# Miniprotein binders against q9bqp7, part 116

Target 1, 240 residues: q9bqp7
Amino acid sequence: VPQNWFPIFNPERSDKPNASDPSVPLKIPLQRNVIPSVTRVLQQTMTKQQVFLLERWKQRMILELGEDGFKEYTSNVFLQGKRFHEALESILSPQETLKERDENLLKSGYIESVQHILKDVSGVRALESAVQHETLNYIGLLDCVAEYQGKLCVIDWKTSEKPKPFIQSTFDNPLQVVAYMGAMNHDTNYSFQVQCGLIVVAYKDGSPAHPHFMDAELCSQYWTKWLLRLEEYTEKKKNQ
Below, E stands for the ipSAE of ESMFold2; O stands for the ipSAE of OpenDDE; V2 stands for 0.75 times the mean of E and O plus 0.25 times the DockQ between their complexes.

## First folded at step 10 (miniprotein)

Design mb10 (at its last look DockQ between E and O 0.92; V2 from the best seeds 0.00; counts 0 for: pae O 4.5 > 1.5)
Fold by ESMFold2, look of step 11:
Structure mb10 (fold): chain B 240 residues (1-240), chain A 89 residues (1-89)
Amino acid sequence: as target 1 above (240 residues)
Amino acid sequence: SREELLERIKELIKKGDKLLALYLLFDYILKYPDNPEALIEVAELLLEMGRPEYARLILEWAKELAKKTGDPELIEKVERLEREIEERS
């Protein structure tokens, strides 16, 4: 167990939002500060094997596409991901008028890919919302909190060029989800908590997205791993 | 084989084909991730190629593995290479 173990769930909080159901999902703004983000912690604590898997992939891409071709490829992948998240926020937000939607935003294969998942998503409670764990001192920006097949989840949307049919193929994504979950469950901006996670991997060609549901037990297992990564990050920071 | 791959990489370095050599060096260490001698060999080649930033990372990895084996000659070799990087920086 980590040296400074902390529970992922808050026993003083309701598992479900109030039945009065607000009409607008929460969107807590992310504030710039010195507290590390989930993404920063994960990037700074990659194993050497993970680092060199990425570096090998980069070199292969440069060999095939050239330096400028790789730069263009990377920029396009980033733009596609950004547009995907913008489209999902628009689709899931009750406050946007239908007339203000960019129809090109909705035409991506990634959006088609997730349609069957979206049919099972309801009761959206938060969209693109900041979370902070004041005790463990980290911050994040979660994509979505909503019910998936009747279970309230932190939902993380990912785009991928390659199939990811199994949760182990999603690398650090489960750690990201549980880190957001633990932060939300102990963040005073939220009056409820979640016990489940969902990673949804969408595909450019419109192929059915792969959902990766994480029940409370699986979340607890990954939470332990997240706490170890956070401790590792903190130790590295002391040595810099 | 491991020896064939290493010889191919050395030939590419001699030819000055640094992009392909770098890819194959990363591929090599990923094929032998639990072998500190293999990591040390790659670190030496990366220093020859003028890439001390990668050599530092690989030497950290090699030192961790060498400590698990309890092989003081490997640990000393890693530490010697680390000193060479510090002197060239």
Scores: ipSAE 0.642, ipTM 0.897, lowest interface PAE 0.9, mean pLDDT 86
Fold by OpenDDE base, look of step 11:
Structure mb10 (fold): chain B 240 residues (1-240), chain A 89 residues (1-89)
Amino acid sequence: as target 1 above (240 residues)
Amino acid sequence: SREELLERIKELIKKGDKLLALYLLFDYILKYPDNPEALIEVAELLLEMGRPEYARLILEWAKELAKKTGDPELIEKVERLEREIEERS
């Protein structure tokens, strides 16, 4: 049980957005400060087993590609991910804010992969927007807040070369999603709250993306795990 | 067997195939994650390979396991290796 328990949901916020659908999605800039990001917390609190799994993967890739080849591969993966997020932001943004759509950004297997998910996405409330949990002292940059199949979700878009049909295969992504949810629900910059999460795993080959929907119950379960990770991080930082 | 795999890794180290040896060491750890003796042996090899950063991480794991088993000899061995890493750093 977390020592510093805090609710994921804000009882002071109604589930119904008081305001009409904002004509423009929120895009709050991330302020760089001494507050740890969700990503940093998760990275610094990985289990030894998780670290070894990643290192084993790294060593295998280096063995196959060489050191320079692996660096290039890593750079390409990063670039592909960035372009995918940029393309999604462009797609999900209102037409009036659409900068000249670089048609080249839309021509990716990842974009093809998520098309069936995008059909069920509506009511975009935020895109690439910063969230801050003032009480728990962490920040994050969420990809998207929108309705998925009529349910308001924090949506996290992931790229993968390998199938991830199960939410358990998404590593710490569920923790990231609920961390963003909890922060947003208590961030004064947002007038609404979210009760659901969605992890979308897009594939390079254009095969149908896997949506991993997280209901309020599942979010609550992962929230407890997130709080434990945050406490672990805080303790480690005090000892450094 | 565990011993055969370890010997194979040692042979690779001697041959200078450090990348393959390192890969197999990580596989070895994952095959025997709950065996503190196995982890200690891997840590020793990592030290020999000039990888003290990985050895330290593995020794921390081994120490946790050794404490759970209550084997004072394993704990002492881990602590000795930790000191060796510090002295070489």
Scores: ipSAE 0.023, ipTM 0.405, lowest interface PAE 4.5, mean pLDDT 87
Fold by ESMFold2-Fast, scan of step 10:
Structure mb10 (fold): chain B 240 residues (1-240), chain A 89 residues (1-89)
Amino acid sequence: as target 1 above (240 residues)
Amino acid sequence: SREELLERIKELIKKGDKLLALYLLFDYILKYPDNPEALIEVAELLLEMGRPEYARLILEWAKELAKKTGDPELIEKVERLEREIEERS
């Protein structure tokens, strides 16, 4: 139980439907400052067990691929993930698409993987947009806010080369989503309230992506765990 | 058994198979995460292997567990090893 609890949903936000909302999705740039990001908080508050689960995986990969092979592998995974996010932003944006971006989209097995999810996505409200929790003092850059099967969600796109996502990505993904949700719900740059989350794990071979839908109750459960991580981060920083 | 696995790891270190030894040391601590004595043994081997960064993290873990279980001898052993790392950095 966190010592300083704060609600994930904003009780003062009552204007969920807004007729004057722009048709263009919001894209607020992330500004670098001393306020910690969601990813930094999560990385700095990993348990020793989580750290060594990651280190054991790295060492296993180094044994299989060699140092140089592991470096190449991780660079390729990072680049593929970046391209996948760029492709999704392009697909979901109402702006005119450049030909070069279209060619890159057609080549990706990850885009094929996510097609059946995209058919259920509409009403895009934000893409690659910065959020800040004004009271709890953290920031983040979310992937997407849109309706999934009629429910407004914070959507997080993940890539995996294997049928199951990497353990590291699985562990903190729900916390990342609810952290962004709580920040957006208390950020003056946004006028709406989000109560649901969606984690989409896409596969390189084009196998159907796995959607992990998080309803309001599940989001509230993970929010409590996020508050504990944020509290741990704040305490650790004070002791340094 | 735990002792047999640890002896195998020690043999790999002596043979210079540091990559496999490092993997098995990480695997070992994850198999015995609630045993501060096992963590301290692994930290000592990591220091022998010239990996003080990993040893430091494992000693922090062992110290947290030893404080919860109330074992002053283990706490003193951890603090001695932490001082040795600090003196050589």
Scores: ipSAE 0.686, ipTM 0.913, lowest interface PAE 0.7, mean pLDDT 85
ESMFold2 (binder alone), look of step 11: mean pLDDT 81; pTM 0.758

Design mb11
Fold by ESMFold2-Fast, scan of step 10:
Structure mb11 (fold): chain B 240 residues (1-240), chain A 89 residues (1-89)
Amino acid sequence: as target 1 above (240 residues)
Amino acid sequence: SREELLERIKELIKKGDKLLALYLLFDYILKYPDNPEALIEVAELLLEMGRPEYARLVLEWAKELAEETGDPELIEKVERLEREIEERS
């Protein structure tokens, strides 16, 4: 139980669209300052077990590929992920004038992988948009807020080499999603309520992506864990 | 067995196969995460390999476990290694 508990949901908000809501998805730019980002908090509060799991993976890859091969591999993974996010933002943007993307970006195996998920996505409200929790003092940049199968969700798009059929295999991704959700629900730049999350794991070979839907109860459970990570980060920063 | 695996790792260090030794030390830690004696031994070997950054992380983990057991011998070993890391950095 965290010492500085704060609710994830805002009872003053609704998930219904208002006439005053913009017809184009929101894209608030991330303004860096001394306030920590969600990814920084998570990176700085990894458990010792998580650190050693990551290092074991790195050493295994270096043994297989060599130092230069490992650098090339990790650079390619990063670039592919970036292109995947750019393609999804282009596909989900409703305005014709915003879609000037390279045709080759839209033909990747990752895009093929998510086609069945995209069929169930509608009512996009935010894309690549900054969120800030003014009370808990953290910021983030979320991928997407849209309806998935009729439920308004914070959606996080992930690429993976290995199958991730269980939510437990997505590591800190659920914490990242709920951190964005809690921030957005209390950010004055937004007017709506999000109570659900979705982690979509896409595959390079085009095999069907695995969607990990998080209902309100599951989001509340991960929110408590996020608050503990945020508390740990704050305490470590003050004591160093 | 734990002891046999550790001996094989020490042999790899002597041969100069440090990358494989490092991989196996991390694998060993993950197999015996609740054994403070095993973690202390790994921290010592990481120091020997010139990796004080990893030795410190493993030792922090070992310290938490040793304090939970209340074993004064294990606590003393952790404190001695902490001083060695401090002196070498």
Scores: ipSAE 0.137, ipTM 0.663, lowest interface PAE 4.0, mean pLDDT 83

Design mb12 (at its last look DockQ between E and O 0.90; V2 from the best seeds 0.66)
Fold by ESMFold2-Fast, scan of step 10:
Formats: structure tokens, C-alpha cells, sequence
Structure mb12 (fold): chain B 240 residues (1-240), chain A 89 residues (1-89)
């Protein structure tokens, strides 16, 4: 049980659009300062078991590829993920320009993988947008807020080379989503309520992406776990 | 078996196959995560291999488990190895 519990949902907000909402998806720039990011909190509070699962994966890859090969592999995975997010932002933006569109970004197997998910996505309200929890003092950069099958969701896009996903990212993905949700629900730059999450895992070979939908109850359960990780981070930082 | 895995790892260290030995040490502690004595043995082997950064992490894990079991001798052994790592740095 967290010592400093705070609600994930804001009772003063609605998930329904109103006349004051912008017609274009919000894109608040991330302004970094001493306030910790969601990803930093999660990285600094991994369990020892999670740390060694990651180290075992890393060492297995080094055995297969060599140290230089592993560096190249990691750089390529990062680049592919970045290009995937850029392509999704372009696809979901209503102000896409043909001259600015990179045809090669749209031809990746990852984009083919998510086509069936994208058919059910509409009403985009935020893309690559910064969130800050003013009371709990953390920040983040979320991928997307949109309706998935009629429900407003924080949507997080993940890439995976079956069978070689990032173990760390897989485990903490639900915590990342609810951390962004709680921040957005209490961030004055936004006026709406998000109660659901969606983690979409896209595959390099174009195999159908796997959606992991999180309803309000599941989000509340993961929110409690996020609050515990945030308390652990704060305590660890004070003891350094 | 646990004994067979540990013996294989020690052989690899003696043969100089440090990369495979390191992988198997991580695999070993993940198979026996609730055994602080096994974690301490792994930390000692990591020090022998010249990897104090990993030995520190394993000892932190062993210390967490040892405090839960309340074994003062085990806690003392962990703290002794932690001091040894600090002195070598």
C-alpha cells in the first residue's frame, strides 16, 4: 500500500469532447528539468530479478553477435523504433503533407503489422505530447491519445523482433501507460479524462500486432504499483 | 542439477571462456533467485573474473534476501565481500 496515495482519475473531467477542445491533436513539447521522467523512475526501481533478466539477454546477444555486433544491433533496434513512431505520428496527424511524407517509413513491416489496429483508432487528441503530474512531480512524453474501439485510451506503440523483445520494456509497459494517464488527467494543459490504456506490440515481419487493452479497473490496479515505484525512487534518491 | 551447472561454469572460467561463463552465471542466479548462499557464490566467481560491477549488484540482491531470513552470519559475509570490492576500486 502506497503511503501517499493519489487518484488516477480526475472527478472534475469527462472523456467526451467539448467545444473548447482543439480540432488538431495536442503536441506539448517536453521541457526537461530536475523533475524525473516516467522512464527514469522505472529504470531506477527495477527489481534485481528484472536487472539480471536484462543482463542475461544482453550477454546472450553478445555471445551471438560480439560486442561490436551487439552495439550495431541495439542502434538498429532504436532507429527502427524511432522511425516507427515517426510514421505513426504522420499517419494519425490530420495535417499530413504529401511533400513531407517519407514513403520508405510507411513501407516497414511494423506499419503493416499495425494496420488492423489503426482501423479501430479515431478521434486523436494528442500525439508525441508531454505530460506532467503537478502534485506527484514527474513528467513523461506519451505516444498517442485516441479512441480505440470507441474508448479514449493512452496508446503506447512498441516494436518487437519475434522472439527477441526488450525484456525490461515488456514488463513495465502497463506502469508506463498508467503513469502517463494519471499525469494527463491532472495536467492543466489538457481538459479531458482518460480511463483506458492500450499497448500495441508491432512485429518486424508484418505479423499482426498484438493489442493489450487495459480497462479502468486494470489501470487502477497498475496505478497503485506505479505509486509504489515512484515512492521507491524518491526514497532511493534521498539516500544517495 | 545446480551442482553440475556451477561446476561447468567454474570449468569455463578456468578455460578463459569469460563470455559464456558470465551468461551462465546470470542464468544460474535467475534459476535459484531465493538462495542467498548461491548468490554469494556467484558474486565470488564474478570477482574472480574481474567483474566487480556485477558482483556489487548480486551482493545487493543477496543482502536483501539475507535480511529477510535473519541470518547474521550470512549478512556479515555479504558485507565483508562488499568491503573487499570497495578496497579494490
Amino acid sequence: as target 1 above (240 residues)
Amino acid sequence: SREELLERIKELIEEGDKLLALYLLFDYILKYPDNPEALIEVAELLLEMGRPEYARLVLEWAKELAKKTGDPELIEKVERLEREIEERS
Scores: ipSAE 0.646, ipTM 0.894, lowest interface PAE 0.8, mean pLDDT 85
Fold by ESMFold2, look of step 12:
Structure mb12 (fold): chain B 240 residues (1-240), chain A 89 residues (1-89)
Amino acid sequence: as target 1 above (240 residues)
Amino acid sequence: SREELLERIKELIEEGDKLLALYLLFDYILKYPDNPEALIEVAELLLEMGRPEYARLVLEWAKELAKKTGDPELIEKVERLEREIEERS
């Protein structure tokens, strides 16, 4: 149980958008500071077993590909993920421009993979937008806030080849989502809040993506686990 | 056996196969995760290979296990190695 429990939802904030909210989705810039990011907290609080499994996998890949080959593989995986997120931001933006680069971003198996999910997504409120929890002192960059099948969600887009090449369990994906939800719900840059989450796993070959919906009760359960990870991170930094 | 695997890893380090040795060291840790003496041995080899960053991580795990055993000699050994890492870095 966390020593310093804090609620994920803000009781003083409406679920309904403010009439003065802009019609264009919010995109708050991420500012670098010493406040830890969600992904940093999760990376620094992995179990030691997970750390050593990841390092063994890394060394196996280096043996197979060589050091330079592994760097190229990792860079390519990162680039594909970045292009996927850029393409989704372009698709979901109401002010999309026609450019050669934008068309090239739309050509990918990952984009084909999510098409059936996107038809259920509407009411986009935020895209690639920074969040900060002013009380708990962490930051993040969420992918999307939109309605999925009529429910307002923080949506996290994930890419997957077939088998996962490293151990970063899907357990951490729900923690990432609820951490973004908690931060957004307590960030003065946002006039509304969310109670639900969605994780969408897209596939390189275009196979139909898998959605993983998280209702408010499930989000609250994962929120407690996120608070424990944040406490662990804070304690490690005190002892450095 | 644990001794056979560790001896093989030492041979690989001497032969200059540091990449394979490092892979096998992580495999060794995962095979013997509840043995603080094994983790201390891995940390010492990692220091010999010039990898204090990994040695520090392994010693953190070894310290947690040594505290559970209540063996003051193991705890002192871990703390001595931690001081050696601080001196080198």
Scores: ipSAE 0.487, ipTM 0.835, lowest interface PAE 1.3, mean pLDDT 84
Fold by OpenDDE base, look of step 12:
Structure mb12 (fold): chain B 240 residues (1-240), chain A 89 residues (1-89)
Amino acid sequence: as target 1 above (240 residues)
Amino acid sequence: SREELLERIKELIEEGDKLLALYLLFDYILKYPDNPEALIEVAELLLEMGRPEYARLVLEWAKELAKKTGDPELIEKVERLEREIEERS
């Protein structure tokens, strides 16, 4: 049980968007602060087993590709991910704000993969927007807040070369999503609350993406796990 | 066997095949994660390979296991190796 329990949901906020919510998605810039990001917290609180699983994989890849080949591979993966997020931001942005869409960004297997998910996405409230949890002292940059099948969600877009049909196969991604939810629900820059999460795993070959929907109950379960990771991070930093 | 794998890793280190040795050490850790003695042996090899950052991480793992078992000899051995790493750093 977390020592410093904090609710994921804010009882003072209504789930109903205020009629004054701007038609334009929010894009709050990430401020460079001493405050740790969600990603940093998760990375620094990996289990030793997880660390060595990753290191074994890296060493295997280096053995197969060489050191330079592995660097190139890593760079390509990063670039593909970045382009995918840029393309999604462009797609989900209001048409009036669409700068000339680089048509080349839209011609990816990942974009093809998520087309069936995008059909169920509406009511975009935020895109690439910073969230801060003032009490728990962490920040993050969320990909998207939108309605998925009529439910307001924090949506996290992931790229994968391997099928991930189960949410358990997404590792710490559920923790990331609920961390963003909890931060947003208590960030004064946002007037609304989210109760659901969605992880979308897009595939390079254009095969249908896997949506992993997280209801309020599942979000609450992962939120407890997130709080434990955050406490562990805080303890590690005090001991350094 | 565990012993055969460890001997093979030692041979690779002596031959200078550091990449394969390091891969096999990580594989060894993952094969025997609940064996504090095995983790200590790996930490020693990682230290010899000039990878104190991984040696420290493995020793922390060994220490956690040793504390769970309540074996004071293992705890002492880990703490001794931790001191050796600090002195060499």
Scores: ipSAE 0.669, ipTM 0.900, lowest interface PAE 0.6, mean pLDDT 91
ESMFold2 (binder alone), look of step 12: mean pLDDT 80; pTM 0.744

Design mb13 (at its last look DockQ between E and O 0.95; V2 from the best seeds 0.71)
Fold by ESMFold2-Fast, scan of step 10:
Structure mb13 (fold): chain B 240 residues (1-240), chain A 89 residues (1-89)
Amino acid sequence: as target 1 above (240 residues)
Amino acid sequence: SREELLERIKELIKKGDKLLALYLLFDYILKYPDNPEALIEVAELLLEMGRPEYAILVLEWALELAKKTGDPELIEKVERLEREIEERS
């Protein structure tokens, strides 16, 4: 269905390590430009139903907590997510010593939740690293590229508060993962190919995190949906 | 019924319970997502509440549905309300 189809995988690349691979994980800085980010494209192409599901949740929280309480709650959720990502980057990065701040970041229910997943993660190739699709003209900042149970994956870390519903939307998470994957596979800053995805949902109460593994077939299916969202975004931009 | 629920929301607006009314309006459109008439009714109430930012989004939703069904009277009604919002802002 996409008018401007482009393959997610690059036939000139391999998922095996080669001599040109850095000894430390790549961390390419994100350069801000007029080029849209994955997150921007997804946010701007939400259905009206998705928008109002979010607004209804927001209004319900305001009713429960008050305006000030909701503001504090959302600030805390944002901070917790940021700290969770910082802690994971610290854990997965090669470092001689940990600073006191890093030690505090490593002590949370979310980090406890994800311990069993981390045991199966190795061969980290990229952390908090920018990707750009030169042909399709979009950019992104991915969380992690590493081997999960022996397979090279784009890994996306998500948080959730139990027993409450997920704080972060999970509906577009597979699209986000494959968008990063397709960009990385065609980005000249990287030399390898990733064909699998992993969405890890960590829980605030320390309950075991739930991994959602995406094989190459599933990634290809979501890639088609991502291309449709990208087309919708460019069409909306033309009509402004 | 849909009409009874909408009437209860209107009473909340009259009482000045805008926070609860806003929640119920969002809940209402999510219960009737394929009904452009219901969406237009909600957009009118959102305008009455001083929330044109939400009214515009609901009208865009109603317009998407009206275009899919090819209802010219409904399309014209939505476009008139959109122009009315622009004049008020």
Scores: ipSAE 0.672, ipTM 0.906, lowest interface PAE 0.7, mean pLDDT 85
Fold by OpenDDE base, look of step 11:
Structure mb13 (fold): chain B 240 residues (1-240), chain A 89 residues (1-89)
Amino acid sequence: as target 1 above (240 residues)
Amino acid sequence: SREELLERIKELIKKGDKLLALYLLFDYILKYPDNPEALIEVAELLLEMGRPEYAILVLEWALELAKKTGDPELIEKVERLEREIEERS
C-alpha cells in the first residue's frame, strides 16, 4: 500500500467535458525543472531483473551488429519513433494548423498500422502536451488526449518490431499512461479529466496495431503501482 | 552446469573476448537470480573486467538475497566487496 496515497481522479472536475470542445488541441510546453519525469521515475525504479534483461539484450545486439551497428540501429529506432509521433500529431491536428504535411511522414508502416485505430479516435483535446502533478511532484509529456470509441482517453502511441498482443507485454507503459492521467486530472492547465487510458502498439510492417484499452478500474489498479514506484524513486533520491 | 558456465566465462575473459563474456555474465545472472553466491562470483568477475557499475547492481541483489536467507557470512562478504568498490572509485 502506498504511504502517500493520492487519487487518480479529481472529484472536483466533472466527467462531462465542458461543452466547448476546444477548437484546437492543447499543447502545453514541457518546462525543464528539478521535477522528475514519469519516464525517469520508471527507469530509476526498474527491478534488477528488468535491468539485466535489457542489458543482456543490448549485449546480444552488440554481438550481432557490432558497436557501431548497434548505435545506428538505436538511432534509427529513435528516429522512426519520432517521425511516427510527428506524423500522428499532424494527422490528429486540426486542418487549419496543419503545416505542410510532409507526405513522406505519412508513408510509413506504422501509420498504416494505426489506421484502424484512428477511425475510432475523435474529439482530440491535447497533443504532445505537458502535464504536472504538483502534489506528487512529477511531470510528463503525454502523446494524446482524445475520445476512443466515445471514451475520453490518454492515448500513448508505441512503436514495436515485435507483436505485443497483451497489455502485460507493454512493460511499464500502463504505469506511464496512468501517471499522465493522474497528473492531467490534477493539473490546473486542464479543465477536464480522463478516466480511461489507451496504449496503441504500432508495427513497422503495417500489420494492424494492437489497442490496449484501460478502463477506470484497470487504471486505478495501475495507479497504485505507479504510486509505489514514485515512492521508491523518492526514497532512492533521499539516500543519494 | 553453473560451474562449467562460469569457467567458460572466465576463459573468455582471459582470452579478451569481453563482449561475449559480458553477455554470458548477464545471462548467468538471469539464470541464477536466487543464488547469492553465484551473484557474488559474477560481481567479482565484473570488477575484474572493469565494470564496477554492474558489479554494484549485482552486489545489491546478492545482499537482498543474503538478508532473506539470513546468512551473515554472505552479508559480510557483500558488504566488504561494496566497500572495496567504493574505495577504488
Scores: ipSAE 0.614, ipTM 0.873, lowest interface PAE 0.7, mean pLDDT 91
Fold by ESMFold2, look of step 11:
Structure mb13 (fold): chain B 240 residues (1-240), chain A 89 residues (1-89)
Amino acid sequence: as target 1 above (240 residues)
Amino acid sequence: SREELLERIKELIKKGDKLLALYLLFDYILKYPDNPEALIEVAELLLEMGRPEYAILVLEWALELAKKTGDPELIEKVERLEREIEERS
């Protein structure tokens, strides 16, 4: 239903990495510019209900923990997420050795949670790598591009303190994945494209992570929703 | 009831319990998300509390609902309040 529909896949690009690609995963540096990031677009196009659910939660936390307690809590959550992503990048890098890894980085319930998923991940092509969609004018920093059970995926790692067994429980995460996918497929820094996505929700207590696989058809459905969010963002900024 | 909750919130604002009042105002609009008159009431209270940043967001929500129903009097009321906030800022 978007007024300016654009395809998620690039017909002029191979969906198979060629044999000449580097054996070290791509890590394209993120460059500061004026075009919006995927996460900013999603944050600024939340429904009013979602905005006030978050604000109510913040006020409840402040009432329960106090201002300083809330700041400590949010800092700890952010740090845990950062450590989780750092650990995954280290684990998935073919150049890392156990002697070069921070032992505390690998001692995490979240890392335990994803072990069964990591056994199915291979052929890592990109880690913590910038993407840009030159035509649609947005950027992002994707977590991982690798094969999951034989399918090349944009993989997004998420932490959660509560189980999320269904993809609908992951809110805007599918939109984030397809936005990265579309950007990568139209980014001159990449010579290949990806048709599938994977959201992996890891749990603090080490419970088995939930994988949410997104085939090409499901990606196309969420791509349409992403285009609507991008259109909403653009219209909002046009009126500022 | 809606009226009883709103009166409780007004009493908390009067007592200076700003954190609890703000929490209950957000809880109020989440309980009545399809009622633009309730949203306008909350926006006016947020302005009285000196929170125009939240009042603007609540009025945007009310405007979305008013446009969906096609109620021109309600649309004008929301837009008038938005102009008043813009003039104060």
Scores: ipSAE 0.643, ipTM 0.906, lowest interface PAE 0.8, mean pLDDT 85
ESMFold2 (binder alone), look of step 11: mean pLDDT 78; pTM 0.715

